# Designs tried in a protein design chat: VH-VL binders against q67yc9. Part 14

Target 1, 181 residues: q67yc9
Amino acid sequence: DEPVPTPWPHQFHALMFMNYSGDLSMIDLWYDWTNGRNFNIIQEQLGGITYDLEWNNGTSFFYTLDESKSCRSGQLEVGILRPNWLDGAKYLGQQNVSGFLCNVWEKVDFIWYYEDVETKRPVQWIFYTGREAHIMTYEVGAVLEDEKWQAPVYCFNKEKKSLSTKGALSEFKGYKEKAAL
Below, E stands for the ipSAE of ESMFold2; O stands for the ipSAE of OpenDDE; V2 stands for 0.75 times the mean of E and O plus 0.25 times the DockQ between their complexes.

## First folded at step 6 (VH-VL)

Design x14 (framework fv_nezutatug)
Fold by ESMFold2-Fast, scan of step 6:
Structure x14 (fold): chain C 181 residues (1-181), chain A 122 residues (1-122), chain B 107 residues (1-107)
Amino acid sequence: as target 1 above (181 residues)
Amino acid sequence: QVQLQESGPGLVKPSQTLSLTCTVSGYSISSGYYWHWIRQHPGKGLEWIGSIYHSGSTDYNPSLKSLVTISADTSKNQFSLKLSSVTAADTAVYYCARGRYWYDSSGYMDVWGQGTTVTVSS
Amino acid sequence: DIQMTQSPSSVSASVGDRVTITCKASQGISSWVAWYQQKPGKAPEPLIYAASSLQSGVPSRFSGSGSGTDFTLTISSLQPEDFATYYCQQANSFPYTFGQGTKLEIK
């Protein structure tokens, strides 16, 4: 009997350290399946803050609040990542990572996922592209205040333009879009 | 909606370089997927040549060694194959294809071009 | 390289028959097998991915099964348009490799 990956809780907050070929960022991930929304607040080491706000109806905004007032918006075919998105992953065994004994799974050619054996929290995931997410904190049941889940007004003027897929979690966006087909 | 079409010379002389281009319509190469070249020798099965991801990352069949180069031009929505030092053994129908990456169906080629026949002869 | 061996190399069948084609990998490849149908002079058409997932638009008479090293493609009630060559492909590791093909012919 092989271990199966734990479904994500319906709501959580995670502070993540992201490393992509030496490009470093810190990400506040607010996952909220219950209300059909997901928020990544991305602080780049060499850059400003980027906001990645997604809704389960497929509406997505990627914006900045600096003087550039940049916003990419669009309608994705799929919504936010489902709690059971790791269903069907291949078990690879156990490995010690960052002081945790982890069960490790892969979705072939997409991602390796590491989960703490004791607490069932995610410890890290590594995309086949080489992007590494290291989970620094994991707060099950944490919810960001409703008033914070708002895109700025200038995002709505761009709703008919192509959605940008670049950013710290562009791999998940691509996966969600293609998994619905 | 998504269509792939191969183009290039139908006849190549031995020792020359074969150059083929695949034009993609209805989907942007920079939006994902792997983009593959596959060939089929007369009366035989399929042989995977290699693939490219829009970042420039390539994978090649080791049996073709340093003879293969695959490149992508995202501004033209095309990707190309170059086979150097061709011989009669490179006579085949060449296909380009889109390979899934994100569905747990990595390497599944869900859209294919019609194929282009290449003959290596003097 | 992972070798994919199909059996039979050729099979003759009649409309309405149940046809099973087998594909064996030289090493474990989990469920990472795809199946393609090719008619003479045409490009291969995708049928099945991840051993058992049917491509949208492919008739339900086609099904796939298997895991590890042994995989099968089944056509439950053969139709005239199904006479073609069928190829399996492993997608577990590079280089991707195909079986030699099984030619399905009219009896």
Scores: ipSAE 0.006, ipTM 0.464, lowest interface PAE 13.5, mean pLDDT 84

Design x2 (framework fv_ogalvibart)
Fold by ESMFold2-Fast, scan of step 6:
Structure x2 (fold): chain C 181 residues (1-181), chain A 121 residues (1-121), chain B 107 residues (1-107)
Amino acid sequence: as target 1 above (181 residues)
Amino acid sequence: QVQLVESGGGVVQPGRSLRLSCAASGFTFSSYGMHWVRQAPGKGLEWVAVISYDGSNKYYADSVTGRFTISRDNSKNTLYLQMNSLRAEDTAVYYCAKDRWGYSYGYFDYWGQGTLVTVSS
Amino acid sequence: DIQMTQSPSTLSASVGDRVTITCRASQSISSWLAWFQQKPGKAPKLLIYKASSLESGVPSRFSGSGSGTEFTLTISSLQPDDFATYYCQQYNSYPYTFGQGTKVEIK
């Protein structure tokens, strides 16, 4: 009778501390399954703010609002993470992390997921790549106002580039694909 | 032209084993996830198993977990289903099906014609 | 597991009729639903994915709608080639599950 991971609520906000081989960032995650959209607002330690706006129809935009006005966009075959994306995860037992007693699961070759035993909130998840997301805040039912889910106009001109298959963009695409399994 | 051709079906006694094969052509087999779906005579469809493009990730329906093993040989463009400890309720036409993506997106854009497995005592 | 229930299980229709088939999920699956057509002795064929997206090569008389738990497949003007069994399939979460099927028969 093993515990099963809690499905994600249909809407939530999380402030995450991200660590990948010493590269640090803070991410505002706005998950909005109800409206078919997901938003990661990424503040890198040595960089500006990158916006990762994703729609459940597979449309994705990775853009900046600085003077470069860069945008990469594409049509991904997978949409946003489904609430039950952790279905099929293997239970590994309990661990204490960040002051919480957690149930821990893995989706083999993809992710380790840590959930607080008491509140059922996510505490952290670690990708097999070594990328670590530490969940600082978790606000069930929080919704970002509609006007903030708009990609800038320069994402829709002839100069926009296809989504990169390198670095973080390739990695995020891979995470979404593995989450669909 | 995408083609999937299943083989290996037949009549087998309960408790025995059978291995199904699916020969793929007309697409880059090594780039796509593959599924097995079955259909009991006169009944509906039941999803059985999936395998990722590289064979690293596999998932099974609860009814077959521990008894069936999905595998693939990308050098031969062939998908396999090893079926152990067969039961009467495993009697079905078994279809191989191509996923839209390399892992599992979850809908099947192409299907084979199926191979009949009859588990009878 | 997510249970998929179709209604009706069988319907009789004439060429030219508008046919509507409903599919209900036991919990929300957002838009992660596909529709398949199966003719006797043949493999299923994909018609619709993501609830409302028409697969390439499928006639425009087929359309899908819905989200969450209630979904509909509509054939706007039934043709002789459309007498078949239709299945919905959720792909929101493992295990993937199908409805029991709706048989569209000639009246």
Scores: ipSAE 0.000, ipTM 0.464, lowest interface PAE 17.3, mean pLDDT 85

Design x3 (framework fv_ogalvibart)
Fold by ESMFold2-Fast, scan of step 6:
Structure x3 (fold): chain C 181 residues (1-181), chain A 121 residues (1-121), chain B 107 residues (1-107)
Amino acid sequence: as target 1 above (181 residues)
Amino acid sequence: QVQLVESGGGVVQPGRSLRLSCAASGFTFSNYGMHWVRQAPGKGLEWVAVIWYDGSKKYYADSVTGRFTISRDNSKNTLYLQMNSLRAEDTAVYYCAKEYSSTWYRGFDYWGQGTLVTVSS
Amino acid sequence: DIQMTQSPSTLSASVGDRVTITCRASQSIRSWLAWFQQKPGKAPKLLIYRASSLESGVPSRFSGSGSGTEFTLTISSLQPDDFATYYCQQYNSYPYTFGQGTKVEIK
């Protein structure tokens, strides 16, 4: 039989190097299916830190902690990615990437997922837009402290603000909404 | 099945403006970045601009920065290139191109037939 | 900007010949290189992406190799349909840049 992608562990931390045609960023991904939450802390090479906090009920915040105190909040139709979100992916064979021999899958012409044959860890994923996430570290069972999952008070302003689809994580948000149809 | 049809080319005097359109069909337009690439008569290919699937990011070649603006209308499946302050050096066939639909989608897999823009007095 | 240079600019060959075209980048582009074929009056056609991956529907006589700064396109046995201009293109960084082109013509 063809290999199937490994379901994501219920909790993990990954440090990711993101590259899109020379636009570089470093992302701390905290995936926490057990508590229904997902956190991306994004450091642009020539920019500040952006925080992308998502809850499984669809509540999402995209904010900065600098002097601008910017925040976009919204309600997505879908929550965080399920552990088995790659179910139904089409197997494309094996490729050598970043020193790993990987099994490669594609899901709905939206994302290409690369997994180490030996350890089953994710090595990279590439969005249809050309954005590449390179998985530098992968720590199964790691959990960020509960206190860190709090959006700042200015995210709860009276006005509804559109959730930003710009930046490194817009493709995952688009994928979740597309997959829900 | 994938089709890209450019229009809006023609003869224009230096310093004037021209707007190109590219009508897309046969794929989900709103899922892909789109590019403009040009080719001067008898010369090679030159990349001009890109726009992300949702219009959120745009990049331009140095030769057109500040003069050209790329935009898209996902409800009409149409890509645009607004060309201002045209110069003789902008004379070229302009192609629209779709980003890859394969495992490496940073480049382009389909091109339109091109539309000729001639800048002369 | 990353500069792409091709060699040779023009190549004369006969049907059945092995043809090799070289492309050099001014800095490392890893494997983010594509090869395109263009016939007179037509839009370019993708042949190879990621330096060595053959596009669907492209004949197996076409192959690509290389990484970093030096790349080659090889046509193992030239056919009449292959007389065209070939371009390499880097997509490692914006702005994307093309080589100047290599014209393969009848000897």
Scores: ipSAE 0.006, ipTM 0.506, lowest interface PAE 12.0, mean pLDDT 84

Design x4 (framework fv_ogalvibart)
Fold by ESMFold2-Fast, scan of step 6:
Structure x4 (fold): chain C 181 residues (1-181), chain A 121 residues (1-121), chain B 107 residues (1-107)
Amino acid sequence: as target 1 above (181 residues)
Amino acid sequence: QVQLVESGGGVVQPGRSLRLSCAASGFTFSNYGMHWVRQAPGKGLEWVAVIWYDGSNKYYADSVTGRFTISRDNSKNTLYLQMNSLRAEDTAVYYCAKEYSSAWYKGFDYWGQGTLVTVSS
Amino acid sequence: DIQMTQSPSTLSASVGDRVTITCRASQDISRWLAWFQQKPGKAPKLLIYKASSLESGVPSRFSGSGSGTEFTLTISSLQPDDFATYYCQQYNSYPYTFGQGTKVEIK
C-alpha cells in the first residue's frame, strides 16, 4: 500500500527555479487544463525571455520577444500534460528536500517527482537530463488573463521551422511524449 | 544554404558618408535579427549595431551612436548601415551577421565575408 | 558595458599540444558566451555557443567550459588547421562585446 502521486489541480501557477549544470532560469508555469492550455514563461538568468505556449490540441508556439522576436511553431501528437500524468509512476520512498518531507516517484527515463507529504504540493522535479525544477510558489486555482494566451502574429508565418526539429524545442516535445505514458 | 554578402565599402574622406548593404539568402530573412560587426586592420572584433526582425528595435555601440543608422528591407532580404560623419577610427572591415534565437540562442551563427571601409584624408 | 578580457593574447604551440584560452567577463553573463575562430583574411566562424555547446560541423577536439565570469576554450590536440585567432563574445546584453583575441601560432 504505497502512496500514489496526487493528480495536478486543473489550474495553477508555479514560480520555478530551474538549474541545469549551473545554467539558471526562472519559469512562470501557468497550467490550465480547464481551457486546454499551458504556458511556460522562461527567464534565463542574465538573458532574454522565452515563451512556450501549448494547446491541448497539440498546437505549440515557442517564441522570443527580447532580442530577435523569433518563433517556432508545430503540431505535436500529444497535448498538454493531463492532471493524472503521474499515473504509473514508481514509488521510491521518502526524502527530505528544502525543509519538506517528500514522497518521491520516478517515471522511468523521464523524471523524478517530489511531493510534500503534508500539503501534496510539488516541491521539485528532476529530469533524467539533469535539469532540476525547484517549485518556489504554488498557487492552486490561479489563472493567467485570457489576453496573455495569444501567440504573436509572426508565429503564423508559414516558413517558420517546426518545433520538433529544434534542440530545446525538441526536448519539450520529448518530455510531453514521455509524460503521455 | 545561408549566405550573407556585404557591399558598399570603399575609400572615403573624414566627415563624409557611406552606405553598406548586406544581401541575405538561404533563410527567412524577416524572421531574424541582424547585426553589424567591424574589425579595424590588425585589431579585434567590435560589435556595431543590431536591428530586430521587423525593424522595430535598434541598438548601437556608443562609438557610433548618433552617426550610424541600421535599417533593413525585408522585401529585398537586405540589411543596411548608413554611416555619417565618418572618422579615421571607423576604418575597418564591416561584417553583417545573422543571429539565431530560440531556447538555445547561439548568437551569431553566420557571417558575411566583409566589406572594407577606409576613412582617409 | 561588459568588458571581455582574454589570456594569453598570443600563444605559441606545436601540433599535438593541448591549448587552453581563458576569457573573463567584468560582470556575470551566466552561460551567454560564444567562441569564434578567425583565420587571416576570413570572417569569424562560430565554434562554441552558450559556453559549452559545440556548433555543428566543428571537430570534437574543441570544447568550452565555464559560467558566470570565467570561461575557457580548450583544444585537446592542436592540428595544423587550428592556427588562428580565437575570440570570446558575450551575448548576455547589448552592447555585445568581444575579447581582444588570442593568436595561436606555430612554435
Scores: ipSAE 0.005, ipTM 0.458, lowest interface PAE 14.3, mean pLDDT 83

Design x7 (framework fv_dusigitumab)
Fold by ESMFold2-Fast, scan of step 6:
Structure x7 (fold): chain C 181 residues (1-181), chain A 124 residues (1-124), chain B 111 residues (1-111)
Amino acid sequence: as target 1 above (181 residues)
Amino acid sequence: QVQLVQSGAEVKKPGASVKVSCKASGYTFTSYDINWVRQATGQGLEWMGWMNPRSGNTGYAQKFQGRVTMTRNTSISTAYMELSSLRSEDTAVYYCARGRYFGSGTYYYGMDVWGQGTTVTVSS
Amino acid sequence: QSVLTQPPSVSAAPGQKVTISCSGSSSNIGDNYVSWYQQLPGTAPKLLIYDNNKRPSGIPDRFSGSKSGTSATLGITGLQTGDEADYYCGTWDSSLSAGVVFGGGTKLTVL
């Protein structure tokens, strides 16, 4: 009787506007379930570009290409989000977001997900922390070339540093922990 | 200053239509839903519907479906609510109210800015 | 007819505290944020609480909100004569007629 959320396509590209307590960024999201990988290229309003490269086996790299040549890496217990990650979400009804009439769901009291009624594209999601992702573009089937999915050499030449529990990765970890329970 | 300013009182005969205006100022008009809420004398608040000023999309309470139309004119930051086939039971104060904040879903922040109200009297 | 249940009236003396309840179901209060509105005689409603327990700027901390399961409560401490008003809870209802629902209102008298 109630609508169910649309599974994500196996591959897509999205340009996102991210807002977290006034910290603004633009993110190029490359989701690639087929090859077991996910890439966020993050341009912060008051900062440089950060690269968040994730593999389905739990390998993750968070790095910069500027003079600092920083890299944090680690192994996560769980991999990237599956296409049907919204299975079991609770339907909350319809709401308008950014000019789209959306069906809205909530998953494990962690994420609120907004999907355009007409096109079934994601419009927005909000994490329990108040971090808001606004989906500006959505290109089904788009794939970033294989050679671009490479962490810099300095990610491998240093002792691995633990990943930050702050920012996007903290919501990511929290969701996976709740979803596993 | 953030404000919603409504049109003046109306007196209508049964069967007529009334169109109430709500002019927004002090914020980006297209970033927030406009809700319409009415209140009959001595009664509680009754939600009539919402209108998205950017898209023009609307959602109406079932009770008013077929009688209410909510529109806007973005060039003058003004929302409108038209109620047709008026009956004496429609005598009420009609409020416009700003709904959700940009990007935060419908009513997560409540209705934070209200118009002063427009009294509509339906009498023979 | 209100979908959310509030007591029709509450009363207390100046300086005392009072709690106003608002009861609903999983499709409204259970699933959604609750707001509270204060309506002084002859005026438009004013947002008093949003997101279950947050105050807009200018609202004193004497006013508080909470939510547990399918019920919400508004707490008012240090009652003043200026608090005499009608109080309404409101939320989104995700059922078939999805939209905003209000409680029937509670008249607060400070005696």
Scores: ipSAE 0.000, ipTM 0.467, lowest interface PAE 15.2, mean pLDDT 82

## First folded at step 9 (VH-VL; framework fv_nezutatug)

Design a1 (at its last look DockQ between E and O 0.04; V2 from the best seeds 0.00; counts 0 for: pae E 16.7 > 2, placed apart)
Fold by OpenDDE, look of step 9:
Structure a1 (fold): chain C 181 residues (1-181), chain A 121 residues (1-121), chain B 107 residues (1-107)
Amino acid sequence: as target 1 above (181 residues)
Amino acid sequence: QVQLQESGPGLVKPSQTLSLTCTVSGYSISSGYYWHWIRQHPGKGLEWIGSIYHSGSTDYNPSLKSLVTISADTSKNQFSLKLSSVTAADTAVYYCARHRYSSGFYPMDVWGQGTTVTVSS
Amino acid sequence: DIQMTQSPSSVSASVGDRVTITCKASQGISSWVAWYQQKPGKAPEPLIYAADSLQSGVPSRFSGSGSGTDFTLTISSLQPEDFATYYCQQYNSFPYTFGQGTKLEIK
């Protein structure tokens, strides 16, 4: 029988190194299916920090905590990825990636998922756009304290700005929606 | 266990300023969450007055904005409400409440018992 | 401001009855609705959050449903302790707004 992808833990923390055609960033990912929330803390290379807070009902907030106090919110069709979002993925065999022997799956032609054969930990993700995610750390069961999930109040005022459809954030949201289908 | 307790004068004269304090125990108001003031006129529904975020940012009900000031004293773990130029219409039970607005998966989960404020000459 | 139109204003029911209370938002608010129960002389207590999530410690006979603009609180089998006033609330955006309330009285 072909191997199946390991469902995501209901809660985990991952540090990811992102590469998009040489555009580098780090994503501090907190996945919390139990509480219906996902948090991407994005550090651009020699840039600022952008916070991508996602709720399971499809609401997302993109904001900064700097002087600009920028925030945009939007409603997506899907919420955070379910633990078994890789269900139905096509097995492509095993490949050596970054020193790891990995099982490789393709999901809906939008993402290639590389999982370490031995530890069952994700190693790499390649998105349909060509963006590469290299999982640097993977902590099953890790939980970010509730206080750290707080979106700024300016994200909830009457003058909500529409969700940005530009840049890496749009790309990330795009693949998530497609992967959820 | 987190507890909220309202305190202040129960009687205020018209045109004066109503001042209330909410004392929080079991949780630091500077750590997170939204801290709200809500009032309920006798026999009526609930009216949101305003809130202060742990960062110090405030939001007010537009109907009361010009008259309301909410502040926080982190050293005392308190946040306060000031309502100026009160009238009989401001007679109400005043509640403070916490809203754990981290992911939208919480209501205003902890309320004070409320304090009655009567505006009368 | 987002208006929350709650109905009915009052309802008389008996123990064991199924009771439904509705709340309509003046605009789409996704699922950012909470329901509270308030008994005389007491502060409101949360029942439901995020439209359909049961607050910890709340009996399973309480349930919430809805998204967008139409929301419902349901008590599947009314118990004596359930006679109270209920409020819906939106927390989609400031200012937070409550429904007018529904007083559930014993028939």
Scores: ipSAE 0.005, ipTM 0.563, lowest interface PAE 10.7, mean pLDDT 90
Fold by ESMFold2, look of step 9:
Structure a1 (fold): chain C 181 residues (1-181), chain A 121 residues (1-121), chain B 107 residues (1-107)
Amino acid sequence: as target 1 above (181 residues)
Amino acid sequence: QVQLQESGPGLVKPSQTLSLTCTVSGYSISSGYYWHWIRQHPGKGLEWIGSIYHSGSTDYNPSLKSLVTISADTSKNQFSLKLSSVTAADTAVYYCARHRYSSGFYPMDVWGQGTTVTVSS
Amino acid sequence: DIQMTQSPSSVSASVGDRVTITCKASQGISSWVAWYQQKPGKAPEPLIYAADSLQSGVPSRFSGSGSGTDFTLTISSLQPEDFATYYCQQYNSFPYTFGQGTKLEIK
């Protein structure tokens, strides 16, 4: 029996170092399957901060908190990533990466996913777009306070729009739509 | 800093093929952006010609689709435009531009300086 | 193709004036409109994206609004460096299309 990817914990926080061919960012990923919500706080290197807030009923917000008060809201056809979203991934064997021995899986046209053999923690994932996510910290069971899951008021006075390919981690949004088939 | 620079002949004869190259510095064209060609006609507005994604996937303006080819050379960090069977109507300033995500939140964020192409006998 | 109809074609204004430029799409495009400023001999530069979001470094006197088919760019207090040509662009779907431009001139 080949190893299978560990389902995502129902609640966790990860700090991710993102590299997209030299475009660098840090992402705080707050995943909360228990409450049906997912939050990415995206800091571009020497740039602005973008907030990407998703709910399992498909409601989504993509906003800034700077003086521009930008917000794009809409309704996705699918909810947040399920804990078992890696089900059916193709196992590619083991590889030493960044000092970790990892099991490696692929979801074709989407992602290569690297998991530490010993601890079963994600180490990195590389999207087919070339975007790399390197997991810097991984806090299983961490929960962001409810008060911080509130979109700003200016998100609610705008017409809702389709967001199917929008946002800084658009690969996951596109994957969710494709995987629903 | 990411920079885009157009190059190619400034004068092309009618019925010939216009070839332009955009050289990208400070960033790899293999890295998941869309790379666009746009032109601006004398006394007229801007017209989108087409784009290429790092996977090799292209999209072209339907008004030019049978005449246009966009390609990339990752070893030279360049992408190119070929427009066949040119006429005087193809006289324009040609720009290349970078776009972070297709149909996404962000605009075209980096433009080249433009190169003037004249189609004349 | 989605046609972007921009009005007016030109505006004559003085420093300190409030200027509004409009753009109408032939089909619904949600908020996927960008606004560009172009000075003579230069490439267009982005001002506004997603209909109402300021590009980094753009002064707050610029603002955008609209959704669906009707969009506006407003300059609340015109400065000398704002005399240029302005273009709207939809990027909802290919082919991307631009308005015909609005030339903002010194009165």
Scores: ipSAE 0.000, ipTM 0.459, lowest interface PAE 16.7, mean pLDDT 83
ESMFold2 (binder alone), look of step 9: mean pLDDT 89; pTM 0.921

